Miniprotein binders against a7ua95r516to809. Designs and how they scored, part 94

Target 1, 294 residues: a7ua95r516to809
Amino acid sequence: ASLSLLSISDLVPDLQFIFFWMSNAIEILYFIQQKSPAYMQTIELMDDKAGSKESLLSATISANEEAMTILEEVIMYTFQQCVYYITKTLYVVLPGLLDCNPFGTEPSSEQCRRAAGVCVCAVCVMPEAVRRVVSVFQTTSDLLQQYQVHSEIQSQMFAYLFFFTNVSLFNQLIDKGPARGWFQRSRVLQIQASVKILLDWAKGAGHNHLAQKFFAKFCSTVTILASPPQQLSQMSWKALCAEHPSLKPVQLHRILTQYQLMAELGPLPIWQPSSEDEAYIYRTVDLLESFENH
Key: E = the ipSAE of ESMFold2; O = the ipSAE of OpenDDE; V2 = 0.75 times the mean of E and O plus 0.25 times the DockQ between their complexes.

## First folded at step 7 (miniprotein)

Design bc15 (at its last look DockQ between E and O 0.94; V2 from the best seeds 0.68)
Fold by ESMFold2, look of step 7:
Structure bc15 (fold): chain B 294 residues (1-294), chain A 81 residues (1-81)
Amino acid sequence: as target 1 above (294 residues)
Amino acid sequence: SKVRITIEVEGPPEVAEILAQVFRWLAEEAGAEEVEVRVEDGRVTITITGLSERMAKYLLQILKYLAEKYGVKVTYEIEEK
């Protein structure tokens, strides 16, 4: 009985009104932007009143600029309210991706049995923990489409949601991974499979570029951890930095340390940080990502 | 349920008037049955009729945010229509 346990479906009745006002403000802003040139052209055709024409044009421009500023504030505020509620639900469901086994039987398999014993939908083949995350993304997409939110704003919202997802998963893995056993190779392969399902959803939803951009840090982490020991032990620190530019030196160092522990490898000379990076591998203030990164 | 909202905005006249016009546009685009704006020196009164109670709740939340940001005083009354 905690607000942290609210599902996205519990929030939709209120979220839909916030989406409505956001879309409403966007439509008005778009109309003003399209109408302003035509209105100014009409004023310019009033040649008999040059002084009135110039005063009317100036007043119209000033009023439109002030109104557009306020509408932009409305859009910003409603957008932030939407993402606030959506990310609260994401925060609750995202850790399950790190614990799930995508190769096991899911609760949805009983639903497929009732439908004549054959899986007839993607839900039947998707792990429950992954389904919960996809449900948040899909519900968000459905709301954005229901209220015909402009495509640029839709992209900005998913950019933020993917950013939030990346930060949450990365921080949880780095911070809690040792205690939770998430650095075990079998566990990493399960995590990799679960993330692929999310990436496939994003591609099918038309957000592939955003997902590739904003999941880069977490995906790099999982890629390194999933690499076979023979292959990874042949890659220098410099090569790893070049292949994974999204990782800070302290982050790459931590990932390699955890890899060495799980693979029972000693320190490798080839993984020695560059002279410049050596100053930064102990900056624990840079280890975890901020949710407030602009 | 449909409601009538009476909003009084007090503050710098130019700010209050532009806020009132923006909220008139928002309400009209939302399908409000009637929107009336009355301007008196330093006070602007907006009456919006025909929004649902839930729609009005979130519109007023937006107004409160803007009022705080732009330094105007806002009071309102909600009546069931």
Scores: ipSAE 0.763, ipTM 0.945, lowest interface PAE 0.6, mean pLDDT 83
Fold by OpenDDE base, look of step 7:
Structure bc15 (fold): chain B 294 residues (1-294), chain A 81 residues (1-81)
Amino acid sequence: as target 1 above (294 residues)
Amino acid sequence: SKVRITIEVEGPPEVAEILAQVFRWLAEEAGAEEVEVRVEDGRVTITITGLSERMAKYLLQILKYLAEKYGVKVTYEIEEK
């Protein structure tokens, strides 16, 4: 099956097993961590028959530590597998977010239509492209809850998924945006509205802080591009740097250059990088975000 | 369908025994009907019964990953019951 047809629903059966084993490993690890002190105390309270107590205690401690280490590896492995499968699904659906027109009349989801005729729930009124992205995150959330995965692991997973989403959307916008017309004001406003829907979902799901943190770069880019020319042309390079600290100088320079071309503003001296930043604006290696730096 | 899995672990006893213990715990938590661990002549044999084929297969993927990481040799057989 072409990767383009793979929905998150198709991965759910496999993901369920991964989440199952991850949850079990976490549970066992937690169990060992909680019981180990009590067990050690029990050994310590035993009569010292010929020095065997210290040896038994040492052996037990060592065995528990090794077991915990192995369980941690299982958790890490299963976590990585979850992220791998979920990010594959995100990779497929995220481009649709940039092409989405949220202001159009798109049909509600089939599931809600069947149940209530016309469902006006937040998910059903979402544009299809946004709904597909949200569905990946919602399915992930549902699975994490279903298997009662520890909250810290849930937070780490969403942090990574938001990071991945931000990097993917940012890189696509910067790289393909000019060619796709995504820098056009009308298109930017569509993207901004679509991202807002996603952020609103994240807020509703309890991940507001993570979403704001990890989407900062993409949101900053969209905010700049959505700004009216009259407003943006009055902002200095330093002011833009200060307002959008998540953007590297090379990134900001690229965005402004593309904005200038799109808006036919010509060269704006006020957007000229500072002498300090001038050395960095040509570092094209830093233009796109890396997936490795999480 | 439920499967019977026989796993053989060859390596340092310290690693093999701990791996076996962890896998016993995982299998038990997964609802295995029976888990048997035998240690003979430096070889650890784990027999797990009562897991679904899918659960078993993924457990074996975990085992393979761990085996590679810890430098132990793992062989396994799956039989349908």
Scores: ipSAE 0.414, ipTM 0.810, lowest interface PAE 1.1, mean pLDDT 89
ESMFold2 (binder alone), look of step 7: mean pLDDT 81; pTM 0.769

Design bc16 (at its last look DockQ between E and O 0.88; V2 from the best seeds 0.65)
Fold by OpenDDE base, look of step 7:
Structure bc16 (fold): chain B 294 residues (1-294), chain A 81 residues (1-81)
Amino acid sequence: as target 1 above (294 residues)
Amino acid sequence: SKVRITIEVEGPPEVAEILAQVIRWLAEEAGAEEVEVRVEDGRVTITITGLSERMAKYLLTIIKYLAEKYGVKVTYEIEEK
């Protein structure tokens, strides 16, 4: 009940502090890394009057290494906290993406209504469910930019968020899709359109490669399900495996089985798994994606 | 409101002193007005002034995490100014 009320906007004040400390730690770490060699050289150039130079140098090196290690821990901790809060909001909004009808006349968001006209920006024309997901990613991007977080950390953040999103959407589609009618062609086309909007946003935000990489499983699943029966029934198991390498044999088999049921197709020998894959198609433990493998 | 934070670190001197240095750097970058580090009787005491209560509280959360990870004992007091 309480989780349904949590928006990314509600977390922004707390996230700002986490991003602030993360950025500060990164800046300090960078400073130490860049200045430490010069500082050591300065010590080396000092008069060795008391034999204390080597001890001072050793102590300084050790202290810097330890300090950098601690700073790395701060960065890691704050990064994890960011991910935790952001994924919590994603968890709330992602289910709406699967139920979304992007072809419906949904009213434009209230925020863009304040301008003296119908805002036709890419965000304003998005279905509400898609906009909510995009808002989480956009807010994350804005915060990362606001606090000038290093590009590598930004990439890691989006990689994880896209990974999380893919796992969440994929698992929900595979697990609940048949029961919720998400495997019906009309619903699949809606999902496909919604995901395309999200991917287009990611492309516009400069994260095209990451999005393509980490959404591969979900996109492959949606692509298969969106395929017309006449087309998909002509594709062999081997051809489907080759075209959708992100899917495990058990996943592909499940998708095809559910597709067959939905489309009221009889058994298709052409979809029979290869002898090599036959041992794996019933490994139900590998059916759903894990959040731990990232 | 701005707060005064007093942090005491107990542990191996090498770890405690380095941790104190990192805390000092973090506090300074956060815009602390004053940061004092004292080493007495095997205890490291860090006094930070000029941070907002919210910033201070989050810093303390970070410090607590670090303390647990490095096996040092950290105690703190926050006073409102």
Scores: ipSAE 0.405, ipTM 0.802, lowest interface PAE 1.2, mean pLDDT 89
Fold by ESMFold2, look of step 7:
Structure bc16 (fold): chain B 294 residues (1-294), chain A 81 residues (1-81)
Amino acid sequence: as target 1 above (294 residues)
Amino acid sequence: SKVRITIEVEGPPEVAEILAQVIRWLAEEAGAEEVEVRVEDGRVTITITGLSERMAKYLLTIIKYLAEKYGVKVTYEIEEK
């Protein structure tokens, strides 16, 4: 009930310290790995007689390996804490992307154009729902840069955030789309435009490869729903599966069913599932994605 | 608002000493002015001076997590220096 109080700006004061300790632990671990004590101590052991120094060296190596394991645990714990708080914020703002009209019916940008001539501020005209999602990603990026988090960990964090975003948007669309009217063609085109703005942000931020990878299921869904009927009706079930490998048979079947209702089409023989997929189109346990499958 | 934190770790000596080593690494890299580790039978005392109060509190959160994970008891005090 208090999820609206979890804006990313309210969390930054606490998040900055979690990011600091995560970055601190990562830098220590990578420094130790470059100066592996086993390498240096093994060189010294080779010039020594067997017995006393080998026993002490083995104990020292084991103790250092245990300490490095504990340090890895610190990194994992702090990473999970960062992601936990950030995704709680995303969970609150993501549904708005599905209700957003990025094309607008009244040009508030006309007032912006009249006030000072031609408006040159693209960010200030971004739909509010998209802006709220982008602000979570941008704030995360700013914190990662501020604390100089190692690039591999930055990529892992955005991989998870994009995974979470994809699962959240897909599940909401599939589960609530009929009741909310989100499968209507005009609505699908609005959703597609809103997601494009988000993908453009990801590309400009240097995360294009991660966004392409982890948004695939939601983007495939929207692409199918946005397709003209004469184009989509020419594609067989097998062709659709090949074009959209991120979709499970039950998911593709559900999307095509909603498409048929939206376009007022009856069942099409060309969309009959293959014999191997026919048993899977009724596996409702596979319809929605799990947030734990990262 | 710099503080001194005193952390007592009670448990198997090998585990307590390894945890103390990791805590020392974290504190020194974070810019602590002084880190002292004292070892007694079954008890390790770590004194960290020169972190801000907020920084020290988050470090203590990490230490409490590790204590539960590795089966040791941790107590601590925070005081202004």
Scores: ipSAE 0.735, ipTM 0.935, lowest interface PAE 0.7, mean pLDDT 83
ESMFold2 (binder alone), look of step 7: mean pLDDT 83; pTM 0.802

Design bc17 (at its last look DockQ between E and O 0.92; V2 from the best seeds 0.67)
Fold by OpenDDE base, look of step 7:
Structure bc17 (fold): chain B 294 residues (1-294), chain A 81 residues (1-81)
Amino acid sequence: as target 1 above (294 residues)
Amino acid sequence: SKVRITIEVEGPPEVAEILAQVIRWLAEEAGAEEVEVRVEDGRVTITITGLSERMAKYLLHIIKYLAEKYGVKVTYEIEEK
């Protein structure tokens, strides 16, 4: 089956099992961590018949430590598997976000239409492309809650998923944007609106801080591109660097260069990189974000 | 359908026994009806009954990962009941 046809709903049955095992491993680990001290105290209070107590205590401590280590590995493995499957689904739906026209009268999702005629819920009013992305995150959230996964693990998962989403969207926009017309102001405004919907969802889901942190680079890029030429042309390189610290000099330079071409602006001396940044603006290896740096 | 899984772990006794214990705990939490651990002649055998085939299959993926990480040899058989 072509990966292009796999929805998050198709992966739910497999994800459920992964989340199940992850949750179980976390529960067992937590159990050992909490009960180990009490158990050790119990052994310590036992009568030392023939010096076996110290040996038993040592053996029990060692066994618990080793078991905990193994459980941590299980948690890590299952976490990685979850991320792997979810990111595959994101990979499929994220390109649609960049092509989406959120201002169009796209019909609400079929599921909400059936219940009350025209559902005006936040999900039903979302453009289909945005809804698909949100559905991946919502399904992930629902599964994490269903299996009562520890909050720290939930935060780590969303951090990674937002990171992945940011890298994917940023790289696609920088690499393919000029060719696809995504740097056109009208298209940028569509992208900006779509991302806002996603960020609003993240805020509603309790992940506002993570979303703001990990989407900073993509949001900065979209903000610059959405800026009117009259406003952006008055901003110096230094001012833009200061306002968008998430962007590397090479990235900012690329964005501004493409903006200039799109807006048919002549060379703008005010956008000339500082002498300090001049050496870095041509480091094309730093242009695209890496998935490995998380 | 419920399955019976027989897992054999070959390796250093310290690692094999701890791994067996973890497998037992995971299986019990998964709702296994019975989990038996036998240690004979330096080989650890875990027998798990009552898991669904799908749950069992994923447990085996976990075990395989652990086996590779800890450098122990794991073999398994699944029988439908």
Scores: ipSAE 0.451, ipTM 0.820, lowest interface PAE 0.9, mean pLDDT 89
Fold by ESMFold2, look of step 7:
Structure bc17 (fold): chain B 294 residues (1-294), chain A 81 residues (1-81)
Amino acid sequence: as target 1 above (294 residues)
Amino acid sequence: SKVRITIEVEGPPEVAEILAQVIRWLAEEAGAEEVEVRVEDGRVTITITGLSERMAKYLLHIIKYLAEKYGVKVTYEIEEK
């Protein structure tokens, strides 16, 4: 796809129709589900012939169940299409979060000062890279609300988008972090601040519980990397596993190894895995997360 | 621009007829002006009039997905109105 196809604004015209058909199918499914008990109740009251009544009820139930199954497939297909297009734009903009500096003066701050005359507030310091990611989330939220998509489906969509975001950021940090210098403490603090802006957006948008759940792995990683050396070196492997259950042994081991290297704490391992975890700290197959939802 | 879609579904009659019923519901809920379903031995023809061309194209993508999932053959024709 071209860069114009990866922009969320370029995809809105197509997304509008996909959201429309998804919402359309959800409304039909809900109507059928709501009316099925009433229809059964009506048949029971009207027809007292045992054989005829049971035959009619069975046929009606079977037809509605098959139609509902097909509608569920429509909903799943349209949902997957929405997620596919939206995550393509996320894939393009997410890497910038790891490279930006949220603590400095930004161009958006200059625009606020010119337009308002007095706008040197925290809202005017959002880094461009963070703004691009927030724009994808906000546009998605706006479309879901515009087409009145059922709240449960809205939650499922943001659950997947946060899952995708977490996997993308975590994998890039682990895979590219050494070459990019992202494990340096000052850089980790910048990354932590950028992610906080995303978490604040999610909280304000009513998705705090989803963000807490699905960003856990990346947030745990950043929390460990941001810890002062004196504090972290006094924690045992077992304690770190218990505090960060979202991290697999191989992931925790890699993070601690990089931390020790970047903090110049010497070449000898400080954190010794438990006997039960020793088999898993070298499973490189488990190091990076899959983008496939499990 | 409003279009007329003619969709032909070939396959197991029970499957084709249930798919046609769902397609009818989707089109009617979307505000189609007319939806006609014709059932022939082994073939179901669905004619939908009054959807916009873009709306109809995305519906056809959904129908093609369902056809592959449920093992029926789908062909279609779009004509502008």
Scores: ipSAE 0.716, ipTM 0.932, lowest interface PAE 0.8, mean pLDDT 82
ESMFold2 (binder alone), look of step 7: mean pLDDT 83; pTM 0.800

Design bc18 (at its last look DockQ between E and O 0.08; V2 from the best seeds 0.00; counts 0 for: pae O 4.0 > 1.5, placed apart)
Fold by OpenDDE base, look of step 7:
Structure bc18 (fold): chain B 294 residues (1-294), chain A 81 residues (1-81)
Amino acid sequence: as target 1 above (294 residues)
Amino acid sequence: SKVRITIEVEGPPEVAEILAQVIRWLAEEAGAEEVEVRVEDGRVTITITGLSERMARYLLSIIKYLAEKYGVKVTYEIEEK
C-alpha cells in the first residue's frame, strides 16, 4: 500500500545526496589514480633528510591505498543505493505500462500544463503510464548529468535499469499475460506501441544501443505476439529461433503455445522444436528471467 | 568563485603531519594557488587558496575519509573570495 504512493520525485532529495557522494568519490578516485605516480616520483627526487623521505613515501603509499579502498567502497555503496531506490520506483510504475492504451486520448502532463496552452512536447503526448516510466529514467538522467557522473558509471546505471525493466516486463507478460489478456492482438499492439515510445525516448537520450541490447527479450516476445496468425504460422521453429536469439527455447515454446491457444490454432507441426531443443523446452526453471547474474 | 579553505588536523603528530603533506599535495595538484601548513601545539593547520568550491569540497571529502581511517579529528572552514 505505501509503495504505491512513492514517486520518483519524492526520492529526489535522497538521490541527490547519494549522487553527490558518488560523483565526488569517483572524481577523487580518478584524481588519485592519475596523480599518485607523479607524486611518488616527486618524493623520490627530494633530498633525504634523516630518513624522512622514506617515511613520507611509505606513508603516502599507505594513505593513497587506504583512500582508494575507501573511495571504491563509497562508489559501490552509493551506486547500489541509487539502483535500489530507482528500481523501487520502477517496480511501482512498470505494471501500468502493460495495461495502458497508448491510442487513447489522455491529458497532457501537469508540468507542461502550466505553460500557456496544450504542450505537444514528446513527454506530454505520452500516455500517462508510459510517461511515468519515462519520468523515472529522465530523472535519473538529469541527476547523473547534474552531478557530472563519469560516463562509464552512467552507462552502467542505465544498463542495469534497462535490464531490470526488461526482466520485470518480460516476467509479468509471460506469467500474467494469458490471464490478463495481454496476449490478445489488440492488447499486444498497445504494448508494442508503449514500448516503442520508451525505446524512442532511450534513443533520444543517447542510450539506443543499451536499450536495444537489454530490451531484446521483451521486444522479441512482443514482436512474435504482434505478428498476424497467417504470418506467424508460416514461420518454422528454426526460423523463429534465428530471428529471436534472445529467447531461450523454453521461452519461445511458451510464447508460441500461448499464442496458439489465443488464436485458436490447432497444433502446428512447423512450430515443433528441433530435436536439439526438445530437451530444453520443458525446463520451466529457465522460463522466467532472473534479476540475478547481471 | 575561488575559495579559501582552512583545515585543522588534531591527532598524533606523526599522523597529522603525514596527512597534512598528503593534503598539500592534493591541493597543489588540484590547482591551488597557495598552500600553507602550520604546526602549532600539536595541531596542524592547512590553508589552501585558489581552488574552486567544487574542488574544495572534493578535497574535504577525501580528507574526511582519511581522517576517519587514521583516527584523527579534522575541522574545516571555507571562505568565499
Scores: ipSAE 0.029, ipTM 0.419, lowest interface PAE 4.0, mean pLDDT 86
Fold by ESMFold2, look of step 7:
Structure bc18 (fold): chain B 294 residues (1-294), chain A 81 residues (1-81)
Amino acid sequence: as target 1 above (294 residues)
Amino acid sequence: SKVRITIEVEGPPEVAEILAQVIRWLAEEAGAEEVEVRVEDGRVTITITGLSERMARYLLSIIKYLAEKYGVKVTYEIEEK
């Protein structure tokens, strides 16, 4: 019946079991790692006579390391299963960020509409497209907290989710942007505003450093495209590369080409690629990012 | 809803026994009512009683992954308790 629906809330009943097993494996691994020094001390205490302790200790360490390696594989497998299902949901909702108009949207409830009519633009509502993405991240955070998953694993999960989000948004913008009209100035400003709302959520959720790190490529792209022509035309190719190190030459070249088309600018000498970079601006294999490179 | 799982692990004895120990830890941490491990002639049998069917199915998914990763043969039976 609901097999065609892929929302994060529909997946929670299955995700909770995967999170459960991941959390259990993490707790066991932590317990073993915490006890390892005490176990070595016990071995030394039991064998007071010289000579035989070194061989026994080596065998004991090897056995514990094999068990810990197996637990690490369990954690990796369950982590990958969680990420697989969560990113399937993200893939469905992320394109909406590129089509979203976060400006001029009427409040969705009567309470919000009354507040907007009384106050001078002080009431903020989260656009539906942004809300859908935030819902995936927030539900993930809630599950991680519910099962008391170790904070390092929580950080690794959000690092991957932000990486996936960046790759998905960047690739769609670059690949489909001309056909979808996403390079039009008004659309770029709307995209920039939507991404800012998402980044503000990540900051408030304690993931600011991860979001800044893993959204760098997409954010650089939008920053360039949103720049006023008077400002951007004063920046050389070298300056743009220095300001946006996350962008490959082929990517920067493509972004500037789209900017020129939408701003009705001719080619600018100041945007001429350096001799070193000129070899790379036509490498189509480097234009889109890989989901495997994390 | 609660089930009894019987898991047979066949392969190198050291690998099979360490896998069985890890599976025992996972089941006990999950609140299994009973976990029994029997070792005989390079074959390890793990019996886990008292997990829900959904819990057991996801545990078996993990065990199948480990079996392939570590080159052991795993077979299992699930019975309603």
Scores: ipSAE 0.742, ipTM 0.939, lowest interface PAE 0.7, mean pLDDT 82
ESMFold2 (binder alone), look of step 7: mean pLDDT 83; pTM 0.802

Design bc2 (at its last look DockQ between E and O 0.91; V2 from the best seeds 0.66)
Fold by ESMFold2, look of step 7:
Structure bc2 (fold): chain B 294 residues (1-294), chain A 81 residues (1-81)
Amino acid sequence: as target 1 above (294 residues)
Amino acid sequence: SKVRITIEVEGPPDVAEILAQVIRWLAEEAGAEEVEVRVEDGRVTITITGLSERMAKYLLQIIKYLAEKYGVKVTYEIEEK
């Protein structure tokens, strides 16, 4: 059939073995870490020769440290492989969030269709674009639980997946937003509703803190763009920076410039950057986020 | 379908031996039926019997990564058992 229609379910047969080896290596590493003091005691009991004991103890400590380092590399490699395949599917499905209408003028549910004037989000069925993203997160959660991966590693994986999601959505919005009409207020409200569905999934899955931390830049962007002109025009640059600390000066400046254009508030700048920030609002190198988390 | 993997590691003896020990631990934890490690003349040979073909595929990918990372040469053969 077609390899261009990549879904997370097509990858599960391979992913399950990568998750297996990751969990396998984690289990061994923690066993060695727990055994390390007891292993030293066993060596002391077996060999009481001072010279031989000192040599064996030194060699055992060095060998255990090297072995633990190699296991950490195995865990890191398998973790990266899992993330690589998972984010490959996320990359394909994430742009659809920016174009979908969760308020339901499409035939997605009878209640959304029959409420032609207003679609209540609590009543709407999850749009297909949102469902595809949630499916990736849910499948990942299911695999992590199936293989009983330690909670620290589970948190690190979702931290990266949420980071990737935030970077992908933010960069797409900033880069393609003018040409695609994504800065229109009606479209921003649709995007905001779609993101809320993702945030609700993350909360229900026990990842609320991670989602709030790693989605902050994209959520701040949408919050600013969704603000009524009367309300936003009354806020100073300093107040906006304080309310949205995740946004760099160049990013905030670009968002406000697009907002002013779409709200037709005239060409004169409304928001005056502070003296400290004015040096940074034109640093185009800082506009888009890197997918590298360091 | 279960397989037998024969892995040869050539490189600095201390590195090759500790890699072999980690590979042994991984295979044993995974439920391999037999794991044999032989050390001779700067080569370490690891024989793992009883993993499924797909399990072995991904273990070998891990081993190839480690070989590149730690500067050892790895060759392997896979046999149906």
Scores: ipSAE 0.770, ipTM 0.947, lowest interface PAE 0.6, mean pLDDT 83
Fold by OpenDDE base, look of step 7:
Structure bc2 (fold): chain B 294 residues (1-294), chain A 81 residues (1-81)
Amino acid sequence: as target 1 above (294 residues)
Amino acid sequence: SKVRITIEVEGPPDVAEILAQVIRWLAEEAGAEEVEVRVEDGRVTITITGLSERMAKYLLQIIKYLAEKYGVKVTYEIEEK
């Protein structure tokens, strides 16, 4: 009950502190990495009074290495904390994406309404459910930029968030989709449109490659489900495997089975798994994606 | 409100001193007004002044994490100024 009330905006104050410390740690680490060689050279140029120089150099090297190791741990810790809070927010808003009707007339966001008239910006024209998801990613991007976090860390953050989003959406669609009617063509088309909006945002934000990579499984699933029965029924198992390599055999088999039931097609021999895949199509442990294998 | 934080680190001298140095750097970057590090009797004491309570509390969370990871004992006191 209480989690449903938490917006990304409510977490911003806490996230700001985490990002602050992460950025500070990165800055210090970078400073040490850049200055350590010069500092060591300075020590090497000092007058060698009774072997103290070698000892000082060794001690300095060791201290710097240890300090860098500790700083890396701080960065990792703060990164994990960021991910933890952001993914909690995503967890709350992601289900709305699957239930969203992007073709409906939804009012523009309240934030842009305060300006002169109806804002037609890309965010304001988004369905509310999509906008909420995008808002989480945008807030994350804004914070990363605000604190000037290194580009590699930014990429890692978005990679993980997209991974998390894909796993969450995929698992929900596979697990709950049949019961919730998400496999119905009309609903699938809504989901497809919503995901397209999200992907377009990611492209605009400079994360196109990451989005394409990490959303591949969910996108493949939606693409298959959105395919007309006449078209999909002409595609062999082998062809579908080739077009959707992100899907495991068990996943593809489940999708096709549910599609068959929904479309009332009956058994299709052309969708029969290959002899090689036949052993794997019933591995239910591989059906849902894991959050741990990232 | 600004706080004074006193942190005591107990452990192997090398680890404790390096940890203290990192804490000092973090505090300084956070805008601490003063950071004092004392090494006495195998204990490292760090005194930080000028941080907000919220910043200080999060720094302490970081320190706690590090302490657990490196197997050192950390104690702290926070005083409001």
Scores: ipSAE 0.385, ipTM 0.791, lowest interface PAE 1.2, mean pLDDT 89
ESMFold2 (binder alone), look of step 7: mean pLDDT 83; pTM 0.800

